# VHH binders against Abasic site processing protein HMCES (HMCES), part 3

Target 1, 269 residues: Abasic site processing protein HMCES (HMCES), of Homo sapiens (Human) (q96fz2)
Amino acid sequence: CGRTSCHLPRDVLTRACAYQDRRGQQRLPEWRDPDKYCPSYNKSPQSNSPVLLSRLHFEKDADSSERIIAPMRWGLVPSWFKESDPSKLQFNTTNCRSDTVMEKRSFKVPLGKGRRCVVLADGFYEWQRCQGTNQRQPYFIYFPQIKTEKSGSIGAADSPENWEKVWDNWRLLTMAGIFDCWEPPEGGDVLYSYTIITVDSCKGLSDIHHRMPAILDGEEAVSKWLDFGEVSTQEALKLIHPTENITFHAVSSVVNNSRNNTPECLAPV

## First folded at step 1 (VHH)

Design b5 (framework vhh_etentamig_d1)
Fold by ESMFold2-Fast, scan of step 1:
Structure b5 (fold): chain B 269 residues (1-269), chain A 121 residues (1-121)
Amino acid sequence: as target 1 above (269 residues)
Amino acid sequence: EVQLLESGGGLVQPGGSLRLSCAASGFTFSSYAMSWVRQAPGKGPEWVSGISGSGDSTYYADSVKGRFTISRDNSKNTLYLQMNSLRAEDTAVYYCARDEDYGDYEGFDYRGQGTLVTVSS
């Protein structure tokens, strides 16, 4: 998973993240650095994306079930990184394989500190390799969506008007992430950055790609992943597995160029 | 352990050609797909080209298709990028990258330190 869409305006995104705390109270996540949120239909590594994380990461005695939403850099910069420029990191931390997360220092250390986050997106893109051609077929992959004006989920066969209306009630994709905090050696602001955990592809996606992000399907899974005050690393990792509750449709090659940031990137073809 | 060392960059005139090389060590080179990724001044990384571990399949970004050719020599653990008909917009630092096979145009698990290509008169 190396490309996502997260285009919702900040207020719509915030409402889409409504949740219940441990006491059963309905809440909206509180923003940190909201001015760093840049909506886009075509987000690549090194750009900022919104993530959910526990308030306890910022306030020593906070209720660990309360949520903060913050933009973080995609591409985890380990706290021990000693260069001045994060782009100089010699290995790619865009994704973290579930099978090696406990073995790699870059991920094991922040995971041991409870630095779990939920990465938010409209959905993600994957490129299917086609035999006999130099072209790859991009797909937009997302949670099944409920149609506002009738029963059933929205699909590729629906009109553009139906797709335009769906965004107000869009169910955001919630991916398991790990973040870390890096202090530049020469001084400056602390950088928060994240990686998306990946797993083997589910049966439904196996013809498109052999890997997929670890998707947290539903509020119980999201709450347990975020709540590092009550849920141990060992228990949280049980949530990391392939998910079948996913849908997709083919999109045009417009999405191939990460600089294209238009609705055509995710429109069905 | 994993090392990727790019070379062959330099200053070239529009319409000219350059051949980039990447020497790989620290892993079984033939078992991994390899890619070239570039980053132009002030821009994010852009995937340029990819090649399968065997060399049987090659893929190109639309912006370079027909002008660039990726190849590899598994006996020498070396990746190549032949760049023809260079344009000012090709000016970038070019990185050799080992592809973890995330299926993304810009995904890779390791990259080298890069080699600068400047296309200017």
Scores: ipSAE 0.012, ipTM 0.294, lowest interface PAE 8.7, mean pLDDT 85

Design b6 (framework vhh_etentamig_d1)
Fold by ESMFold2-Fast, scan of step 1:
Structure b6 (fold): chain B 269 residues (1-269), chain A 122 residues (1-122)
Amino acid sequence: as target 1 above (269 residues)
Amino acid sequence: EVQLLESGGGLVQPGGSLRLSCAASGFTFSSYAMSWVRQAPGKGPEWVSGISWSGGSTYYADSVKGRFTISRDNSKNTLYLQMNSLRAEDTAVYYCARDEGYSSGWYEFDYRGQGTLVTVSS
């Protein structure tokens, strides 16, 4: 996973993340650095994306089931990185393979510190190779959406106007991530950055791409992944597997250029 | 550059009050937990109080609970410590400190100010 859409206005995104803490209290996640959130239909690595993480990462003795929402840089910069410019990191940390996560120091160390996050998106994009040509067909991949009177159904037969209304009740894609904290050698703000854990694609996606993000399907999985105060690394990693509860549709080549940031990027063709 | 500048210290009689301020610059103040640390003459540093990035959670050393109140104004990039019912043993240089974050452990500070002297004596 190397391209996502996360275009909801901040207030809509916040309401879409309503949750219950361990005591059954209904809550909205509290924002950290809300001004750094930049909605886009076409998010690439090195840009900021909103993630959920436990309040306990920021406040001593906080209830680990309470959630913060914060923009983080896509592309994990390890805490031990010594150069002044994170873009000079010599290996790609956009994604982290589930099968080697405990073998790679860059990911094993933050996991040991409980630095698990849930990466939020409308959905993600993948490019399928087309036979008889060097062109690739992009697809927008997302959770099946609930059919309602207001939002309508999503599919190839739906009008573009129906797509605009679906966002009012959109179910965000929730991907398992690992984050780390990097202090610039010259001082200044600590950089929070994340990687998306990847798994083998499910049967439904195998014709599009051989890998997929590790998707946390539902509030129980999301809660267990975030709650590093009560859920050990070993138990949390049991949540990391391919998911069949996913859907997709083909989109136009407009999405290919990461500078294109319009609804056309995810509209069905 | 990161700067923390304390003010408000001075001479006060036992039972009196003082309010310390810390002006922060060179970083996004609202993104960091902050603490007050003091150092009495001839002694090592002692953590006094801490406040979360949002101001929603506050923490105090047992020696100051009920007497001191930590607060912050994120719109002014300023940290405060209201000190009431001061005692001779509160005499120290008080430092404003930026916390790296809980995952690095409380009381692990990456930056401190120059300090402001508080003397409690008759």
Scores: ipSAE 0.000, ipTM 0.257, lowest interface PAE 14.6, mean pLDDT 85

Design b7 (framework vhh_etentamig_d1)
Fold by ESMFold2-Fast, scan of step 1:
Structure b7 (fold): chain B 269 residues (1-269), chain A 120 residues (1-120)
Amino acid sequence: as target 1 above (269 residues)
Amino acid sequence: EVQLLESGGGLVQPGGSLRLSCAASGFTVSSYGMSWVRQAPGKGPEWVSGIRGSGGSTYYADSVKGRFTISRDNSKNTLYLQMNSLRAEDTAVYYCAKQGEYDWGPFDHRGQGTLVTVSS
């Protein structure tokens, strides 16, 4: 997982993240640095994406079940990184493998500090290798969406009006992430950056790609992953496994160029 | 009316132990996050330890990890801080604090404090 779509306007995204705290109170996540959120149909590593994390990371006596939503840099910069420019990190930290996450210092240390987050997206893109050609077929991969008599669907959207209906009640993809906080050696704002945990592909995705992000399917899984105040690292890692509750469709090659940021990137071909 | 009353402070020798209590009234301690905060002479306040409203998960500042234990007794509606292996640097007024429900930042309520002095 190296490309996502997260295009919802800030208010729509916030409402899509409505949740219940430990006391059963309905809440919306509170924003940190909302001005850094840049909606896009085609997000690549090093760009900022919205993540959910526990309020307890920012306030020592906060209820750990309360959620913050904040833009973070995709590509984890470890807290121990000593150079002035984070783009000079020699390691690709866009993803971390679930099977070695406790063996890699870059991931084990922040995980031990409870720095778990949920990475939000409309869905993610993956490129299928086609035998006998030098072209790859891109796919948009996302949660199954609820269909009603009046609901829009990506496959059924044939006009701008119908596209709006698709997104009003869209179920966001919720991916398990690890984040870290890096303080520039020469001063400046703390950089928050994340990596997406990856697992072996489920049976349904095996023909597209051999790996997939660790998807947290449903509010119980999301709550347990975020709540580092009540859920230990060992217990949280039990949530990391392949998910069959996923769907996809082929998209045009427009998405291949990360500079292209239009609805055509995720429209069915 | 929410009230927090700390007790158990006093003079203790280095290496000794002391247990602080915080009697709560007007609310149930098991329903809120609770913390111990200390302020040493000439210094700003330092968060020491916290316990969550549900589940009872506990957290500690690095300076006290392995030496201090936070706990609560729901039947007595009381928060405790067991302090072992005390050092001169632990000398401070210790405050009991209750988490706010909606506020970003400081505690809803804080007690009057109890003085802990570690010296020979």
Scores: ipSAE 0.000, ipTM 0.097, lowest interface PAE 20.4, mean pLDDT 83

Design b8 (framework vhh_etentamig_d1)
Fold by ESMFold2-Fast, scan of step 1:
Structure b8 (fold): chain B 269 residues (1-269), chain A 121 residues (1-121)
Amino acid sequence: as target 1 above (269 residues)
Amino acid sequence: EVQLLESGGGLVQPGGSLRLSCAASGFTFSSYDMSWVRQAPGKGPEWVSGISGSGGSTYYADSVKGRFTISRDNSKNTLYLQMNSLRAEDTAVYYCARGDDYVWGSYEDYRGQGTLVTVSS
């Protein structure tokens, strides 16, 4: 996973993240650095994306089931990185393979500190390699959506005009991430950055790409991944596996250029 | 340990040519798809080209098709990018990366330190 859509206005995104804490109380996640959230249909590595993480990471004695939403840089910069410019990191940290996450220092260390987050997106893009050509076909991949109109169909069967109507009730894609905190050696603000854990593709996606993000399907999985105060690393890693509960449709090549940021990026074609 | 070492960057005039090399070590080179990714000053990274582990399949960004050629020599553990008809907009740091995804960094796990290509008079 190297390209996502996360275009919802901040207030819509926040409502889409409504949740229950451990005591069953309804909550909205509290924002940190909300001004850094930049909605886009075409988010690439090094840009900021919203993630959910436990309030306990920021507040001593906080209930670990309470959630913060914060923009973080996509591309994990390890806390031990000694250069002044994060772009000098030679290890690509956009994704983290589930099978080697406990073997690589860049991921094992923050995971051991409970630095788990849930990466939010409308969905993600993958490029299918077409046999016998140099072209790739992009696809937008997302959770199946709940039907809101009596005669409506959601997903690839909807007309492009109907896609605008579904965003108010859109089920956000929730991907398992690991984050770290890096203090610039020359001083300055702490940089929060994340990686998306990847797994082998499910059967439904195998013809598009051989890898997929580790998707946390449902609030129970999301809660357990975030709750580092009650759920150990070993237990949390049991949530990391492929899911078949996804859908997709082909999109136009306009998404190929990460500078393009329009609804055409995810519209069915 | 995995190492990727780029070379061949430099200053070249518009319309000129340049060949980049990437020496790989610390892994079975032929088992991995390889890519070239570039980052222009002040811009985000852009995937440029990819090649399958066997060398049998190659892929190019629309911006470089017909001008750039990716190749590899598995006996020498070396990846190449032949750049022809260079334009000012090709000015960037070019990174060798292990992995083949169309999007920079996607499913790639290592990149080199980069080599600067400046296309200017």
Scores: ipSAE 0.013, ipTM 0.399, lowest interface PAE 7.6, mean pLDDT 86

Design b9 (framework vhh_etentamig_d1)
Fold by ESMFold2-Fast, scan of step 1:
Structure b9 (fold): chain B 269 residues (1-269), chain A 122 residues (1-122)
Amino acid sequence: as target 1 above (269 residues)
Amino acid sequence: EVQLLESGGGLVQPGGSLRLSCAASGFTFSSYAMSWVRQAPGKGPEWVSGIYSGGGSTYYADSVKGRFTISRDNSKNTLYLQMNSLRAEDTAVYYCAREGYSGYDEDYFDYRGQGTLVTVSS
């Protein structure tokens, strides 16, 4: 996974993340740095995207089942990184393979500290390799949505009013992530950055791409992944596996350029 | 430490054949899709061929389809490119690449070898 859509206005995104804490109390996640959230139909690595993480990461003795939502840089910068410019990191940390996560220092260390997060998106894009050309066919991949009497599908012919109604009840894609905190050696603000864990593709996606993000399907999986105060690393990793509860449709090449940020990026072709 | 070591390049006459090999080490080779990418003098990189981790699915650029065959031997951690009916336009440094990121803005590979030069000339 190397490209997502996360375009919802902040208030709509927040409501879409409604959850129950350990006591069964209905809650909305609390924002950190909400002004750094930048909605986009076309999020690439090195940009900021919203993630959910446990309140316990920020407040000692907080209830670990309570959630914070915060923008983080996509592309994990390890806490031990010694250079002054994180864009100069010599290896790619956009994704983290599930099969080697415990062997790679960049991921094992933050995972051991409980630095698990849930990466939020409308859905993600993947490029299918096609015979005869190095051009690829992009697809928008997302959770099955509740079908309404009006319309639950996204189409280029849909009016803006109809699209707004779809998004008000959109089920956000929830991907398992690992984050870390990096302090610049010359001083400055702490950088929070994340990677998306990847697994082998499910049968339904195998014709599009051989890998997929580790998707946390449902509130139970999301809560267990986030709750590092009650759920050990070993138990949390049992949640990391391919899932079949996913759908997709082909999209136009407009999405190929990460600078394009329009609804056409995810519209069916 | 991940290493990809290409071999088999050289000078060959038009119409000739070469077989390139890539020896992989430092990772579970059978778990990764692999590609061959070439770069002709003064040109940008061009994707040539790809093969999925199990070896069943192969893909080719139109410029090499029918002439080149990609294959792999997971028991030997080795990737191959059989090149037949070579043309002057095939002259390039050929790189073995491990597929990682699939973003379209660039043909992204998380590891690439040092390359092997193929010169097609009379």
Scores: ipSAE 0.013, ipTM 0.351, lowest interface PAE 8.6, mean pLDDT 85

Design c1 (framework vhh_8pnl_2)
Fold by ESMFold2-Fast, scan of step 1:
Structure c1 (fold): chain B 269 residues (1-269), chain A 118 residues (1-118)
Amino acid sequence: as target 1 above (269 residues)
Amino acid sequence: QGQLVESGGGLVQPGGSLRLSCADAGSIFSDYAMAWYRQAPGKERELVARITSGGSTNYADFVKGRFTISRDNAKSTLYLQMNSLKPEDTAMYYCAADYWEDSGYDYWGQGTRVTVSA
């Protein structure tokens, strides 16, 4: 996974993240640094994306089932990184393979500190290799959606105008992430950055790409991944596997250029 | 055939130079890490050089000081400048994208052959 859409206005995004705490109480996640949230139809590595994480990371003695939403940099900078410029990091930490996550120091250390997060997106993009040509077909990949006006699913044949109507009730894609906190050696603001865990593709996506992000399908999986106060690393990693509950449609090559940030990037073609 | 197309391979004498190119049709090239791998007959594929989307480079010990990896994001092209070539460098050279992002070691090109002999 190397490209996402996360375009919802802050208030719509917040409502889409409504959840129940351990006591069954309905809540909205509390924002940290909300002014750093930059909605976009075409988010690439090194940009900021909203993530969910446990309140216990910020407040001593907080209920670990309560959630914070915060923008973080895509591309994990390890806490042990000693240079003053994070762009000089020699490793690509945009994604983290599930099969080697406990073997790599960059990921094992923050996992040991409970630094699990849920990366939020409208969906993600992948490029299918077309046989007999060097052209690639981009696809937008997302959770199945309920189309409230018709009580039906949104489909690839729907016009862009119809797509605009679904955002108020859009089910956000929830991807398993690991984050870390890096303190610049010369002082300055702490950098929060994340990586997306990846797994083998499910059967439904195998014709598009052979890898996919580790998707946390449903509130039980999301809450267990986030709750590092009650759920061990070993138990949380059992949630990391391919999922079949995913859909997709072909999109325009407009999305290929990460500088393009318009609804055309995810509109069905 | 594949998304990435390698070129620039050939026959060269020991001590010679070659410049490999890997071209992509799309503009997503700039957002992905790129790498050169090689495979000699009867051997496993091995990483030769890697360049991140931000331009940070990493080289295998056996090519340090001799090879230079670079990218031109405007042209969606990856390069490998190979100097002081040795017979041991004889291999099929593969261009790879997303090797740490999506698939780790997923090859997007068909390869270009490099032969170093008198």
Scores: ipSAE 0.000, ipTM 0.257, lowest interface PAE 10.3, mean pLDDT 83

Design c10 (framework vhh_8pnl_2)
Fold by ESMFold2-Fast, scan of step 1:
Parts: sequence; C-alpha cells; structure tokens
Structure c10 (fold): chain B 269 residues (1-269), chain A 121 residues (1-121)
Amino acid sequence: as target 1 above (269 residues)
Amino acid sequence: QGQLVESGGGLVQPGGSLRLSCADAGFTFSSYAMAWYRQAPGKERELVARITSGGSTNYADFVKGRFTISRDNAKSTLYLQMNSLKPEDTAMYYCAKVYTYESGSYTYDYWGQGTRVTVSA
C-alpha cells in the first residue's frame, strides 16, 4: 500500500467518522490541526492523511474510547531520530509488516506506548503486473458500498453527477496504523507520523498484489484498535489479518502520475 | 509527492557520453528508491537502472558496464552517467520514484516530460 485517495471535504469526512463512545453516546471525532488536511484523489507517502486516534493520547484523564481526528505525515519518523530533517531518514516506513512489527524497533516502541491509529481513505491503489509487458495495471480498492456490492455496478453510472452522489454515504476504508511523535532536535512543533500495517493479500486480491493493508472491518474492530487504555497491544494485534470484504475496479494510467489529482484517478475504465 | 524534473539530454555521436539529472523539489527523495526508465519510439517503457535509498544499485543487462546511476541526497538529485552511447540508446529518459511494499513489489511515479537522448548514427 503506497497510494491512497482521501478526497472528501473536511465536514463530509467528519460525518463519515460518526461513532459511539463506551457509554453509547453518539459523537463526531474532534479535529486537531484541521488546516493541515488536504483532500486528494492521489495521496503518496510523505503527504499528510487523516487518522483517528484515542483522545487519551492528548488528555491525561480522557475517556480512551473518545476519538480525535488529525492529519499525520505518511511515513513514520521514529521518536529516536536525531537528524533535523525527517526526509533524511535512510529507510522506508510507509508500511509495517504484521509478522515483524514486534521485532522492528521503529514500530515496537510506539506500539508499547499505545500509539495505534486508524488511517482513513476513500480506498487505496495497487499496480498489477501484466504478463509479457513492463506496464502495470492500476486498480482502486475499497470497501463494498451500501447501494451495490459490485464496483462495476456503481461505475456503470458514468456521469459526474451520478459519481458524486456515491460520496454522500461512502464507507471510508479504515486501515490499521501505528504512529509516533518526533521532537525536532532544534525545537519546533512535534511531528506526528504514521505507518500502515500490511498483511498477506486475501484470495479476492491475490491476482492484483500479494500484500494488502490490515483493514479493520467494522466499528467493533476500529474501537478495539484505537482504545489503548482498555485493549493491550497483544489483544489489539489479534485484529490484524487479511479481509475478504473488499472490492476493486481497474483505473486509467492517469493515477500513475502523483501530480494528477482529479476524479479520473479513481474512475472505472 | 513533489516534482521531479529531468535534464541533461541531447544529441551525441556514437561512443559519446551524457550525464542526466533528476531534481526533486519536494521532501520525498532521500527515503525512497529511485529509477531511470526509457522509452524508444514504438516501444514500451523499460527499466534502465534503479538505486535504493541506501545506495544499492541494479542495472538492465543492456546498459551494464556503460551506465552508472547515483544519487546525492543532500541535493535531492538523481544522476545517470551514460558512457559508450549507442544508436539503440536513443529514447526519452524518465526519472521515477519507487514505492516499495514490504513484499518487495514496486510501483512507479513517472514525472514530467522526460529528457530526450539522441545518438546519431
């Protein structure tokens, strides 16, 4: 997982994240640094993406089931990183393997601090290797949506107006992430950055790619992953596994160029 | 993210040399692998050379021993030193950022118009 779409306007995104706290009270997540959220159909590593995390990370006595939504840098910068420029990190932290997460210092340490987050997206992109050519076929991969279970069914309505109506009740993809907090050595604001946990691909995606993000399917899984005050690291890691509840459709090569940020990036072809 | 700008192409005689540059205006350079691709008229894009963030290199067989890929992380610039150029090296050359999955699979961002290399024959 190295490319996503997260294009919803801030207010629409916030409503899509409505949830119930431990007491059963309906809530919207509270924003931190909302001005750093930049909607895009074509988000790459080192850009900011919205994540959900427990309010307890910011307030000592907060209910750990209450949620904050915050933009974080994609590409985890470990708290121990000593350079002044995060771009000088010598290894790629865009993804974190589920099978080695407890062996890697960069991920084990923030996990021990309860730094679990849920990465939000419309969906993600993968490039399928095509036999007999160097060209790859991009696909947009996302949760089955309320009106139809088939990507082809929703994509058959090819007018911009019909496509726009799909977003009003779009079910956001919810991916398991780990974040860390880095304090610049020369002072300045704390940098929050995240990685997406990855697992073996499910049967439905195996023809596209052999790895997939760890998707948290449903509010119970999302709540348990976020609630580091009540759910231990060991218990939370049981939520990390492949899911079959996913759909996809082929998209045009327009998405290949990360400068392209238009609805054409995820439109069916 | 960021903008990759290729430069350094031109017209050279067989046996000549060129140095291509790819400048990254963003902050995506030092953490990721970079690659040079080329596309000759009527052909598909093909990988010429790849370099990891740590400096490990990989070359296509048809350029091995003649081309050298290198990077300057402080300048956010990728280079391709091309020696002993042949007419069959004539192509548009593209700089690409490589997104690496833990599986070892890659995806590429192709940036800009590329830079044209013509070897006269």
Scores: ipSAE 0.000, ipTM 0.250, lowest interface PAE 14.0, mean pLDDT 83

Design c11 (from c1 with D31F A33D R50S S56T D98E Y99E E101G D102Y S103D G104S Y105F; framework vhh_8pnl_2)
Fold by ESMFold2-Fast, scan of step 1:
Structure c11 (fold): chain B 269 residues (1-269), chain A 118 residues (1-118)
Amino acid sequence: as target 1 above (269 residues)
Amino acid sequence: QGQLVESGGGLVQPGGSLRLSCADAGSIFSFYDMAWYRQAPGKERELVASITSGGTTNYADFVKGRFTISRDNAKSTLYLQMNSLKPEDTAMYYCAAEEWGYDSFDYWGQGTRVTVSA
């Protein structure tokens, strides 16, 4: 996964993340650095994206089931990185393979500290190789959306204009991430950065791409992944697997250029 | 399938310059992280330089100040400008592309040979 859409206005995004804490209280996640959230239909690595994480990461005695929403840099910078410039990191940390996460120090160390997060997106993009040609077809991949009695369901047959109306009740894609905190050696603000865990593609996506993000399907999975105060690393890793509960449609080549940031990027062709 | 084709290698005298090119026949070059590796006879492949999809560059200490990596997303081409070449730079140079991230490159070219004559 190397391209997402996360275009909802901040207030709509916040309401889409409504949740219930351990004591059954309905809550909205509290923002950290909300001014750094930049909605876009076409988000690439090195940009900031919103993630959910446990309040306990910021407050010593907080309830670990309470959630913060914060923009983090896509591309994990390990806490042990000794250079003054994060761009000097040799490895690409945009994604983290689930099969080697416990073998790679860059990911094993923050995972051992409970630094699990849920990466939020409208959906993600993948480029399918076309047999017989050297062309690639981009697809927008997202959770199945619920049908309303009056408006119908979201689908590939709907016009781009009708797609603009579906966002009020959109179910956000929730991807398993690992984050780390890097302190510049010369001082300055802590950099929070994340990677998306990837798994083998499910049957439904195998013709588009051989890998997919680890998707946390439903509130139980999301809660367990975030709650590092009650759920051990070993138990949390049981949530990391391919899912079939996903849908997609082809989109135009407009999305290929990451500078293009319009609804056309995700509209069905 | 990804197909990377390197070009620009050849014989050059010490102190000379070469520009290597790597063309991706696909349409999605712009989101790959790209790298140049090299392998001298009897040695393992080593990273020379890398560039992210967004243009952030990284260089091995042994080429810093002499080599420049760049990309042209409109042409789907990666470049390595090599200046002040030394006999120690003699190697096969490989282009690599990475879609999924984390220290593993998914696509490799066949390589182009650079010989710096003493």
Scores: ipSAE 0.005, ipTM 0.223, lowest interface PAE 10.7, mean pLDDT 83

Design c12 (framework vhh_8pnl_2)
Fold by ESMFold2-Fast, scan of step 1:
Structure c12 (fold): chain B 269 residues (1-269), chain A 120 residues (1-120)
Amino acid sequence: as target 1 above (269 residues)
Amino acid sequence: QGQLVESGGGLVQPGGSLRLSCADAGFTFSSYDMAWYRQAPGKERELVAAIGTAGDTNYADFVKGRFTISRDNAKSTLYLQMNSLKPEDTAMYYCARDYYGSGEDYFDYWGQGTRVTVSA
C-alpha cells in the first residue's frame, strides 16, 4: 500500500468517524492540527493523512477509548533518527510487514509504547502487472458500499450531485497503523509520522497484488487496535490479518502521476 | 523486467557542464515518475530533480536555474543536464523510479550511480 485517496472535506470526514466510547457515549473524534489536513484523490508517501489514535497519547489519565483525529506524515520517522531532514531516512517505512513487526527496531519501539493508530482513506490503489508487458493496471480498492455496489463501481456517468451523495455515506477504509514521534535535533514541532501494516493479500485481491494493508473491519476491531490502555500488544496483533470484505474496480492511468488530484483518479474505466 | 543504468558522470572544472543519462531497459519507463538523487561522501541521499509522466518537473532549490531534468519515453531514458557546476555538486548521482507496487519498495535504485567530480 503506497497510494490512497482521502478526499473528503474535513467536516464530512469527521462525521464519518462517529463512534461510541467505552461508556457508550456517542462522540466525534477531536482534531489536532486540522489545518494540516489536505484532502486528495491521490495521496503518496511523505504527504499527511488523517489517523485516529487514543486520546491517552496526549492527555495523562485520559479515557483510552476516546479518540483524536490528527494528520500525520506517511512514512514513519523513528524517534531515534538523528539527521535533521526526515526525508533522508534510508529505510522505506511506508509499510510495516506484519511478519517482522516485532523484529524491526523502527516499529517494535513505538509499538511497545502503544503507538497504534487507524489510518483513514476513501480506499487505496494497487497496480496489477499486465502479462506480456511491463505496464501495470491500477485499481481502486475499498470497503463495499451499498450505494455504489451494483457492479462494485462509482458510476462515471453519474451527475455531480449523485457523486456528492455517495461520499456523504461513504464507509471509510480503516487500516492498522503504527506511529512514532520525532523531535527535530535543531528544535521545532514534534513530527508525528505513521506506517501502514501490511499482510498477504486475500483471495479476492490475489489477482491484483500479493500484499494488502491490514484492514480493521468494523468498530470492534478499530476500538481494540486503538485502545492501548486496555488491549496489550499481543492481543492487538491478533487483529492483523487479511480480509475478504473488500471490493475494487480498474481506474485510468491518470492516477499513476501522484500530482494528478481529480475524481478521475478513482473513476471506473 | 529491467535495470536503471546511470552514465555521463566525470571530472569537470567549476562552471562546466555535464549531461547524465539513465536507461531503463524495457517498456515500463513511460508509466512512471522518475527522479535524480545524489549522495556526497558521508552524507545522506538527497533529491535533485523529479519529472512526472506528463513532463511536470520539480527541482531542489540548490539546483534551480542550473539543472534541467527531461525524459525521452521512446528511448526509455531519463536525462539531467547540469550547467554552471560547482564543487558542491560533487557526488554520486542515482536515478530512481517511483514504484507503484505496494509501497514496501518505494523506489527502485538499481544503478551503481554515476560519479560527478567538480574540481580545479
Scores: ipSAE 0.019, ipTM 0.273, lowest interface PAE 5.2, mean pLDDT 83

